VHH binders against Citrate synthase (ctsA). Designs and how they scored, part 39

Target 1, 373 residues: Citrate synthase (ctsA), of Heyndrickxia coagulans (Weizmannia coagulans) (p27660)
Amino acid sequence: MVNTNQFIPGLEGVIASETKISFLDTVNSEIVIKGYDLLALSKTKGYLDIVHLLLEGTIPNEAEKQHLEETLKQEYDVPDEIIQVLSLLPKTAHPMDALRTGVSVLASFDTELLNREHSTNLKRAYQLLGKIPNIVANSYHILHSEEPVQPLQDLSYSANFLYMITGKKPTELEEKIFDRSLVLYSEHELPNSTFTARVIASTLSDLYGALTGAVASLKGHLHGGANEAVMEMLQDAQTVEGFKHLLHDKLSKKEKIMGFGHRVYMKKMDPRAAMMKEALKELSAVNGDDLLLQMCEAGEQIMREEKGLFPNLDYYAAPVYWKLGIPIPLYTPIFFSSRTVGLCAHVMEQHENNRIFRPRVLYTGARNLRVED
Below, E stands for the ipSAE of ESMFold2; O stands for the ipSAE of OpenDDE; V2 stands for 0.75 times the mean of E and O plus 0.25 times the DockQ between their complexes.

## First folded at step 15 (VHH; framework vhh_7b2m_4)

Design m2 (from k07 with S53R V101T Y105E V109S; at its last look DockQ between E and O 0.76; V2 from the best seeds 0.00; counts 0 for: pae E 11.0 > 2, unsure alone 64.9 < 65)
Fold by ESMFold2, look of step 15:
Structure m2 (fold): chain B 373 residues (1-373), chain A 120 residues (1-120)
Amino acid sequence: as target 1 above (373 residues)
Amino acid sequence: EVQLVESGGGLVQAGGSLRLSCAASGFTFSYNAVGWYRQAPGKQRVVVASITRGGYTYYSDSVKGRFTISRDNAKNTVYLQMNSLKPEDTAVYYCATRSGTWSTESFDSWGQGTQVTVSS
């Protein structure tokens, strides 16, 4: 008989789910996505290839990819009521709170919420993949008193998403780089937000509710926002010497520094970060300003020399997003948009072989108190 | 006043080579990224190659491996070595520079251009 009464704070190390979706392989230094190495996928495949792999089980052929793209294009628009609800938010609302609101409201427009069969959930997943980029981009515009930007049907998925954010059609280079960032953020085993989504799904609640909870989880300081924090440090520092000073000051105070370290890539630069560093070099050359690159390279050296720590994906993704014209407050919402496909896959997997999560407590309070007459 | 003067254009046979030069004045050249753009008839101006103040380079896919950008900060000059020229390279070539930081916009100062014509 296995003793199951042991208290494990934070569930650290607890194997909470069986999954065929992804695995952080610390032995072989891989992020495994449906059996493939994520890094290998990211070199030759785009975000829609990842969508098909995670939701349909295979890397698509050309006809399947074309069909998927057509399906997603049908879902780019949101109900007008979403825009109206977002317009009622105070202009000081956090973009993640606006995203949570928009995702939650979408459930009210789904007339089949009680149906959790595979085909219905798959259709919802495609609807969410199409609509979340619109919600992300246009919630920002609404909160900043700007006109919404309508999707363009002649743009690819990633180009349209970036277009809605910036109001400008991206170049081929910008599209390629942004699409790659979506691939690299698409799935990462069982972070708090994915676990939250599975917990909600385990009650047989709906996909929208699960994603609403995942947005709330991702907003938490201990989970999301590292890419925003990296860019905020760079912006505060403004120069190479300013950034060196900022990092040395934080190190002397034993402060945590966002953008460094990864559970899988502990003794080397995260290969995903290396890909974004190359993207930053390309963007810096095209727009004629390599100051951010110089700052990031200096910070990389300091952290390696003083702490033995290496950049993770967020460290180099942050300045790449800046160079693409993306406002800092949208970095976390874009991360969520990329992760939508993984979250949908996990919720569908949970619904299709479900057991509700029902943990217990270790009671440490008073006992045997008496109620007065 | 920022001033960029291109030279080295002309008519060349396909497969041939040209070297473009851009003489810069009116600003601190070593602080600026510099680049080459081109505009074919009826087309918009597109980037060909660029080089940052720190020496990082970009090349469009159509010229990668054939063109080389370089700069000589002591002489305030940027060069574009164009090898294995094709008729598709026919365009007016513009030298450009950027002086600002923290910008996502393209280059902001331009020369008058030099014509490159590649014949079959």
Scores: ipSAE 0.000, ipTM 0.405, lowest interface PAE 11.0, mean pLDDT 89
Fold by OpenDDE, look of step 15:
Structure m2 (fold): chain B 373 residues (1-373), chain A 120 residues (1-120)
Amino acid sequence: as target 1 above (373 residues)
Amino acid sequence: EVQLVESGGGLVQAGGSLRLSCAASGFTFSYNAVGWYRQAPGKQRVVVASITRGGYTYYSDSVKGRFTISRDNAKNTVYLQMNSLKPEDTAVYYCATRSGTWSTESFDSWGQGTQVTVSS
């Protein structure tokens, strides 16, 4: 039992919420989502299956899945005002900031903003799941003075998302790999962004506010920035030997190396990372270059030998996204887009059984100060 | 200058086998991925098989289980063993390699090709 009279920095190990949504089983190395192992699901199920599971409570049958996809397709379009607002941003803005702004602006178009009923929030969740990919993809285009890309209704949810980013229809393999990445990023118990969303939601604030806060949280380099950082390191290194040198240099300086370590998978590689590694192998073979794979494998070996650390999902997701033609600044926004379904589920659960978060502090500041007359 | 020279093509009956070879020169063979493409009359050139410098292989669905790509770095040669050949395998087969650093682009250097004809 947590001693409520003791300061616990970062709330490490503190149970902050009761939930039926997700659990990280560190003993069995499982990510439990609504009673299923996410890793097991990822082998046979797609992102929309996870969406249905998290929001409706069940794995969908084919008819349900089709209906879900059609529902989402109807929500792809965003108000023109969103595009206008994004167009006003400085070109130097990061896509995460654009995403934060975009999600915030969406709230102003909701005519039932104050309605927190389950059915209303559920509808809102589907709207967000439809629109956020558009905001993510087109924020990048707008910031780079490109014309926004319109969604294609004849593509799958994942294929359209990737298309909107790259401007090209993905191959079947690309679609499959990208969809899998969305599954793997979809939910992860109570990370900082999810906790933030619940904290905001606990005031009975709206779902948009909660997600806006979550975007702000995920933007932090200690939370969502690892995939970008990994790809930056790889680009800096350029070669296998260069990457080895880079890592040893960083280690000698006691610098943190992004893409390694996991709270659940401490003794072996994150299974999600392993799946992305396989994806990288497939893509490398197709396009005729495995330099990134070789670099990543070299890094993996060094970190295992020198620090006893293993790759996390971000480590291998980064080069996969590169191979898919995704620009580096969109790695974190895509992460958020994937996590949207989990965030919505948590906010909905919070609204349904709400207690406002109101912690206290260990006060270490000055006392008994008076204004001098 | 990158040079790729294919050999081993010819006429074969359905169900038969051929082994294609490609001799490479003008680049560091062991550091580059290599592959085989084919182009049938009136069709686009498509990838058949590839092998990375790390030895990872890819096969198109149409040839999976029948064709095997391999490389000999000491001889700067890539091979395509083609078994259980079908009339639909009839095409000009091209050896290919990739130049430069990593990218999302496909192979960019090709040989002159060798004709493979499979009779029914």
Scores: ipSAE 0.024, ipTM 0.428, lowest interface PAE 5.0, mean pLDDT 92
ESMFold2 (binder alone), look of step 15: mean pLDDT 79; pTM 0.796

Design m3 (from k07 with Y58W; at its last look DockQ between E and O 0.02; V2 from the best seeds 0.00; counts 0 for: pae O 13.7 > 2, grease 29.8 > 24.2, off the site)
Fold by ESMFold2, look of step 15:
Structure m3 (fold): chain B 373 residues (1-373), chain A 120 residues (1-120)
Amino acid sequence: as target 1 above (373 residues)
Amino acid sequence: EVQLVESGGGLVQAGGSLRLSCAASGFTFSYNAVGWYRQAPGKQRVVVASITSGGYTWYSDSVKGRFTISRDNAKNTVYLQMNSLKPEDTAVYYCATRSGVWSTYSFDVWGQGTQVTVSS
């Protein structure tokens, strides 16, 4: 008989992994990345600094950062076969499904797929970091019957990513804000997608398979897509008063309102959301329109007063991405692209000190039924 | 017709100050940000400072701490206070805003510009 005191539905509160990568410190309201406060890092460091920290263990010096940037630039292009496969998808395909397919196909081009040595997995991580932005941006263009936008060698990593999405070179401010969003999305302990990646990795399956599963997990409505939903509400509402009416109507119908609440920051705004709110202010000032900012501030007040809920990162990231010219269907794929480095770090950690995940069930069905002769 | 008119430019010695004004006619600054841009000889026009209708301000790194943007809704006017001026601040200064809420994603209404010349 199985010990029913061990049944923990959904694994709520179960400590499933040991990790040196990240920790959500609920006591100090801190996201710890390799021992550093993520918010403190985001003030002076860029996405490639976080990449080096998560994959190599240290914040890079100038030479290391330059070498990393050159390594990634060599990996920006994807095999033509990726483009061909994506072109075969029906035009109604969801961008996350296109991303999943593209990531999965990359495995077929890896000539050392069975080798899980640290150095080989690290090389794969850099290949994925280089290629996923291309897949994200150009799958969208392909699905919309637009010509792919090729990467440029003289743009930074983040500027090139945004360039491939929009077709125009970003300003210094746009690049800075987009890069910061990638820093803020880069790693977040053990969400469902990271756990899925570690479960797959625990079988000694490959890094591409783990990331493919992570994409699939992130598409689930209980996990990803909130940033798209936030922007859709703002567009539906059109005005400050329209958004107030929309939120009051949803509250009266007890509908779930995306963009609010965080497990760690239940009594205050998610600090990552606060940083993106500041970015929205900057873009609104330069862009010439602060309607979205005013709408979001009104919604923030309503939700605080009516429900005691506070914005999470998605609430303010959505209008920031709108101001950057990013199509709404790419919001979740960009989140995944940023999270790639954290996912790779977790898979590598799992491979290097592995125990397969092998849970049991509490059987509640019939027993001893007889098959008639 | 929507118009913006800059004033307050001129010649000033390095370390000096100027105050630019941007007066609007034919519209009000309803939910619209107003930006100051500059164009040095032979260079592209770049944003220097901006202010939202709610009063949030933004400054480029090159002027942060030296320039202050403000607005006066009663006079339908936006100001740029420029202190500690340097020769590299020499440019034609333009104010800009947007013509509509959802019609464009960038500034599309521009003034004629006012020349600022900072001597060494």
Scores: ipSAE 0.013, ipTM 0.350, lowest interface PAE 8.7, mean pLDDT 88
Fold by OpenDDE, look of step 15:
Structure m3 (fold): chain B 373 residues (1-373), chain A 120 residues (1-120)
Amino acid sequence: as target 1 above (373 residues)
Amino acid sequence: EVQLVESGGGLVQAGGSLRLSCAASGFTFSYNAVGWYRQAPGKQRVVVASITSGGYTWYSDSVKGRFTISRDNAKNTVYLQMNSLKPEDTAVYYCATRSGVWSTYSFDVWGQGTQVTVSS
């Protein structure tokens, strides 16, 4: 048990929640989701399978999966008011801020906002899973003075999401890879955004509030911004040799290199990153352009040799998203969209077995100050 | 004003064929997806088939292999070729599109519908 009398910076290693949802088994390199290894699931199952597993507690059969997909398709609609609000944002706004605003605005349209029953929250979860992709995609279009892309009922959940972003129907491979990325981002125990969501939820605040807070958390470059940063580095470098030089320069300056290292995965590559690396290889093979792959592999080698650090999911997700035609500013919003199901599961669990989070502080400030007359 | 006008419905025997047409006006047809929906008595309206502006098609499982959706942009018309019709295909069939350039809603503009009746 953690000594409650000691300050633990960042709550590192502290058990903050009891959950049946997720566990990171670093010893066996497994991401346990409701009793399954997410990595194993990702080989044969899609994002909607994970959605059903996390929200309904079971892997769906084909009929259940179809019903789920139909349910979500009915929730693609976004109120005009949300589009209007997004249209009022400065064009310089980051899509994560737009997403934060969009999620917040959704709360105002919920006629049962104060109802935290399981069935009601479950319905909200599906609504959010249906609408958030729309908000993510169209926030970008709106901010760039483009026409919003309307959701298509004739595409799969993942295909529609990617379509809304790029404006074109994805190939089967593109859809598969994008869906895989959604699976891999779907849940990861108790990262900062999930913890934030649970903290907010612990006040019996609504699911929208919790997700809004989670968006704010994920926006931080120490949490969700790494994928964007990675792609920017790659763009700056332009070539394999350029990337080598860039990394060595940064290392000489003791600058943090994004896309490497993880608090949980310290001894080897994030297994999710490995899967995205394979996706990058597939995409590189299809179009005959392997520059990004070569750059990433060179970087991986340098960081391993120089710092003993390994790529995280964001490192290889970034170039994959680039090859899929996804704008860089949407990498983090897509991450959030994927994580929505996990966040909802955690918030629901918190509401069902709630204890308000109320930590104390090690006070290092001034004492005994008085207002002078 | 956006207008969709369905035609081609009627009574047909099981195993027979019908071709539905949807004439569209009042919007940029070539840039919009179009869908066919059907509603049986006492049931919810459900999507049967759709076609994107780029010509990508989708079919519900119940009609796959039997129905074909196509579009003629020069005529602003969408077609639904229905083969091997079954009694369970009996419904009012609706053509649908989206009303606004800035709309993020699903299909929200509908024709008046055309009745398809398949007798056993």
Scores: ipSAE 0.000, ipTM 0.205, lowest interface PAE 13.7, mean pLDDT 91
ESMFold2 (binder alone), look of step 15: mean pLDDT 80; pTM 0.810

Design m4 (from k07 with Y58W V101T Y105S; at its last look DockQ between E and O 0.02; V2 from the best seeds 0.00; counts 0 for: pae E 15.3 > 2, off the site)
Fold by OpenDDE, look of step 15:
Structure m4 (fold): chain B 373 residues (1-373), chain A 120 residues (1-120)
Amino acid sequence: as target 1 above (373 residues)
Amino acid sequence: EVQLVESGGGLVQAGGSLRLSCAASGFTFSYNAVGWYRQAPGKQRVVVASITSGGYTWYSDSVKGRFTISRDNAKNTVYLQMNSLKPEDTAVYYCATRSGTWSTSSFDVWGQGTQVTVSS
């Protein structure tokens, strides 16, 4: 039992929640989701399979999957007011801020906002899973003074999401890889954004509030912003030798290099990163352009040798998303979109078995100060 | 210069048919999605149909079953076959696409529009 009288910075190692949703087994290198290894699932299952598993508790059969997809397709549209609100944002706004605002505004359209019953939250989760991709994609277009892109109903969930971003139908490979990325980002035990969502939910606040808070959390460069930083770093370097030089320069200055290290995966590469590396290889093979792959591999080697650090998911997700034609500012919003199902699952579980989070502090401030009359 | 030229609009009686064409110059449709939009007087421009580079199509509920969008990459043209036209279909019809083959932006190239009028 954790000594409740001991300050544990960052709550490192502290068990904060009881859950049946997910567990990171670092010993066996498994990401357990509802009893399955996510990595194993990612080889044969798609994002909608994960959605069904996390929200319904089972891997869907073909009929269930089809029904789920049709359900989500009906939820693609967002209220016109959402578009209007987003259009009022300064053009300098980051898409994560737009997403935060969009998710927040959605709450105002829910006529059952105070209903936290399982069935209602479940329906709400599907609505959010349908609408958030639209908000993500079109927030970018709106912020760039472009017309919003309408969803295509004949595409799969993931293909439509990518289409809404790029405006073109993805190839089979592109769709597969993008869907895989959604699977890999879908759930990861109790990271800061999930914890934040549960903390908010523990007040019996609504699911939208919880997700809004989660967006705010994920925006932080120590959490979700790493994928953007990685791609920017790669762009700055331009070449393999340039990237080597850049990394050594940063290391000499004791600067943090984004895309490396993980609080859970400290001794080896994040297995999700390995999967995205394979995706990068596949995409590189399509046209013979392997510059990004070579750069990333060089960086991986340097960081291993110099710092003993390994790539995380964001390190290899960044160049993959680049090759898919995704703009850099949408990397983190896409991460959130994929994580939406996990966040909803956690919030639902919190609502069903709720204990309000109320920690104490080690007070190090001034005492006995008085206002002079 | 990237340009879209629409044609095929006109006056038709209710129940009639029109075929709109959108011809591109200065670029190719082959790698970009194309959408047909319409704007009725006093109303907002709305999408009615779209087709991806791969040929996947979408239709608004108002035109589903009556309109067909298709593309001919060899002719660098996208078509909108409009059947069973109704007075409520009266609008200026626009085609839209992206100027860049690998652009992540939304539609940024628009035609001049063609008037479709359906009489009762």
Scores: ipSAE 0.007, ipTM 0.205, lowest interface PAE 13.0, mean pLDDT 91
Fold by ESMFold2, look of step 15:
Structure m4 (fold): chain B 373 residues (1-373), chain A 120 residues (1-120)
Amino acid sequence: as target 1 above (373 residues)
Amino acid sequence: EVQLVESGGGLVQAGGSLRLSCAASGFTFSYNAVGWYRQAPGKQRVVVASITSGGYTWYSDSVKGRFTISRDNAKNTVYLQMNSLKPEDTAVYYCATRSGTWSTSSFDVWGQGTQVTVSS
């Protein structure tokens, strides 16, 4: 017999997986990545350091980092057939739908798809890390009738990604800031998309399928898109006073306000948000326009005073991405691209110590209905 | 017409200090950020420091901790205090600002430049 007291809507608080990958430590106020504090990593390490840590188990030395970069460079280009498939999408397609399509199609080009050995999955992870930035950037260009932007051999991973999006080689500051955002988004325990990926992987389905499901999950309004929503509010408001008015109106109507609150950093600003706020100050100074910064600071004050809520990463990442020239519809795809390494690590971990997820239901429907003759 | 005029450059020994000034005429700094750029011989012009209309400052890694940018809106002037100067700081220094307020990413109003030469 099923114990009805075990029904936990939304699985809140259910410990569904064992993992060595990451942990949201509310006791010590840390986001732990492979034993390290993410904030400490983000101060001195780049995205490729995180890739090596999550996939290979250690922070790389210089030779290992050079090898990783060479490996990824071989994977930047996508098969022309993927570009052709993306070109068939209606121009009204959302970039997350284009991303889902591109990731799904990649499986068809994998001649070893039934092989789930660690080494083969690791190779797939590097292919995805190389190709997803291209798919993200160039599906946007295709959907907007713009020429694709090809990667350059002399740019770093993060500089190439931003270059493919904007068509302009980033400055040293822009590259540093963008790379830091990828570090900060790279892994976050067991959000809905990572859980979805593990559920799919638990059936022994392939890594591409797991990531395809993760893209679908992340597109959901209750999961992804907070950084897009933040920037849309800023655009709608136009001015500091407009933004104050917009926030007060939403508060009076009990509407959800994206960009505030975090499980680990409940009583203060998310340190990741603080890093992005400093980045916004830097970009605003170089750019010569601090209106977005002023608006964001006003909103921060209102939410602190009215609700005791503090900015999370998305609140300040959104205007940073705007200053970097990134189109708003790409904010969530970029988040996914950063999270690709964490998703790959989780799928590989699931495959290597697996039990299929098989939950039950609490049946509340009719019983004993008679079929009339 | 809109003009930016730099002053305060010159020859200084390594470890010394200089204070650059950027004065605007026909234009008010109070609405726009101001940047200091430098161009060494044969190199591209690069930003070293900037300050927003609200007073927030930024510094490149090469000058952080040694240079300080400030503004005096009453005098329509922005300053660059340059301490602990090194031979590598030798360049023509330019101030720049934006002609617009929100929708551009580029500084498009430039001064004529002032030479800073740091000797060992």
Scores: ipSAE 0.000, ipTM 0.251, lowest interface PAE 15.3, mean pLDDT 88
ESMFold2 (binder alone), look of step 15: mean pLDDT 80; pTM 0.800

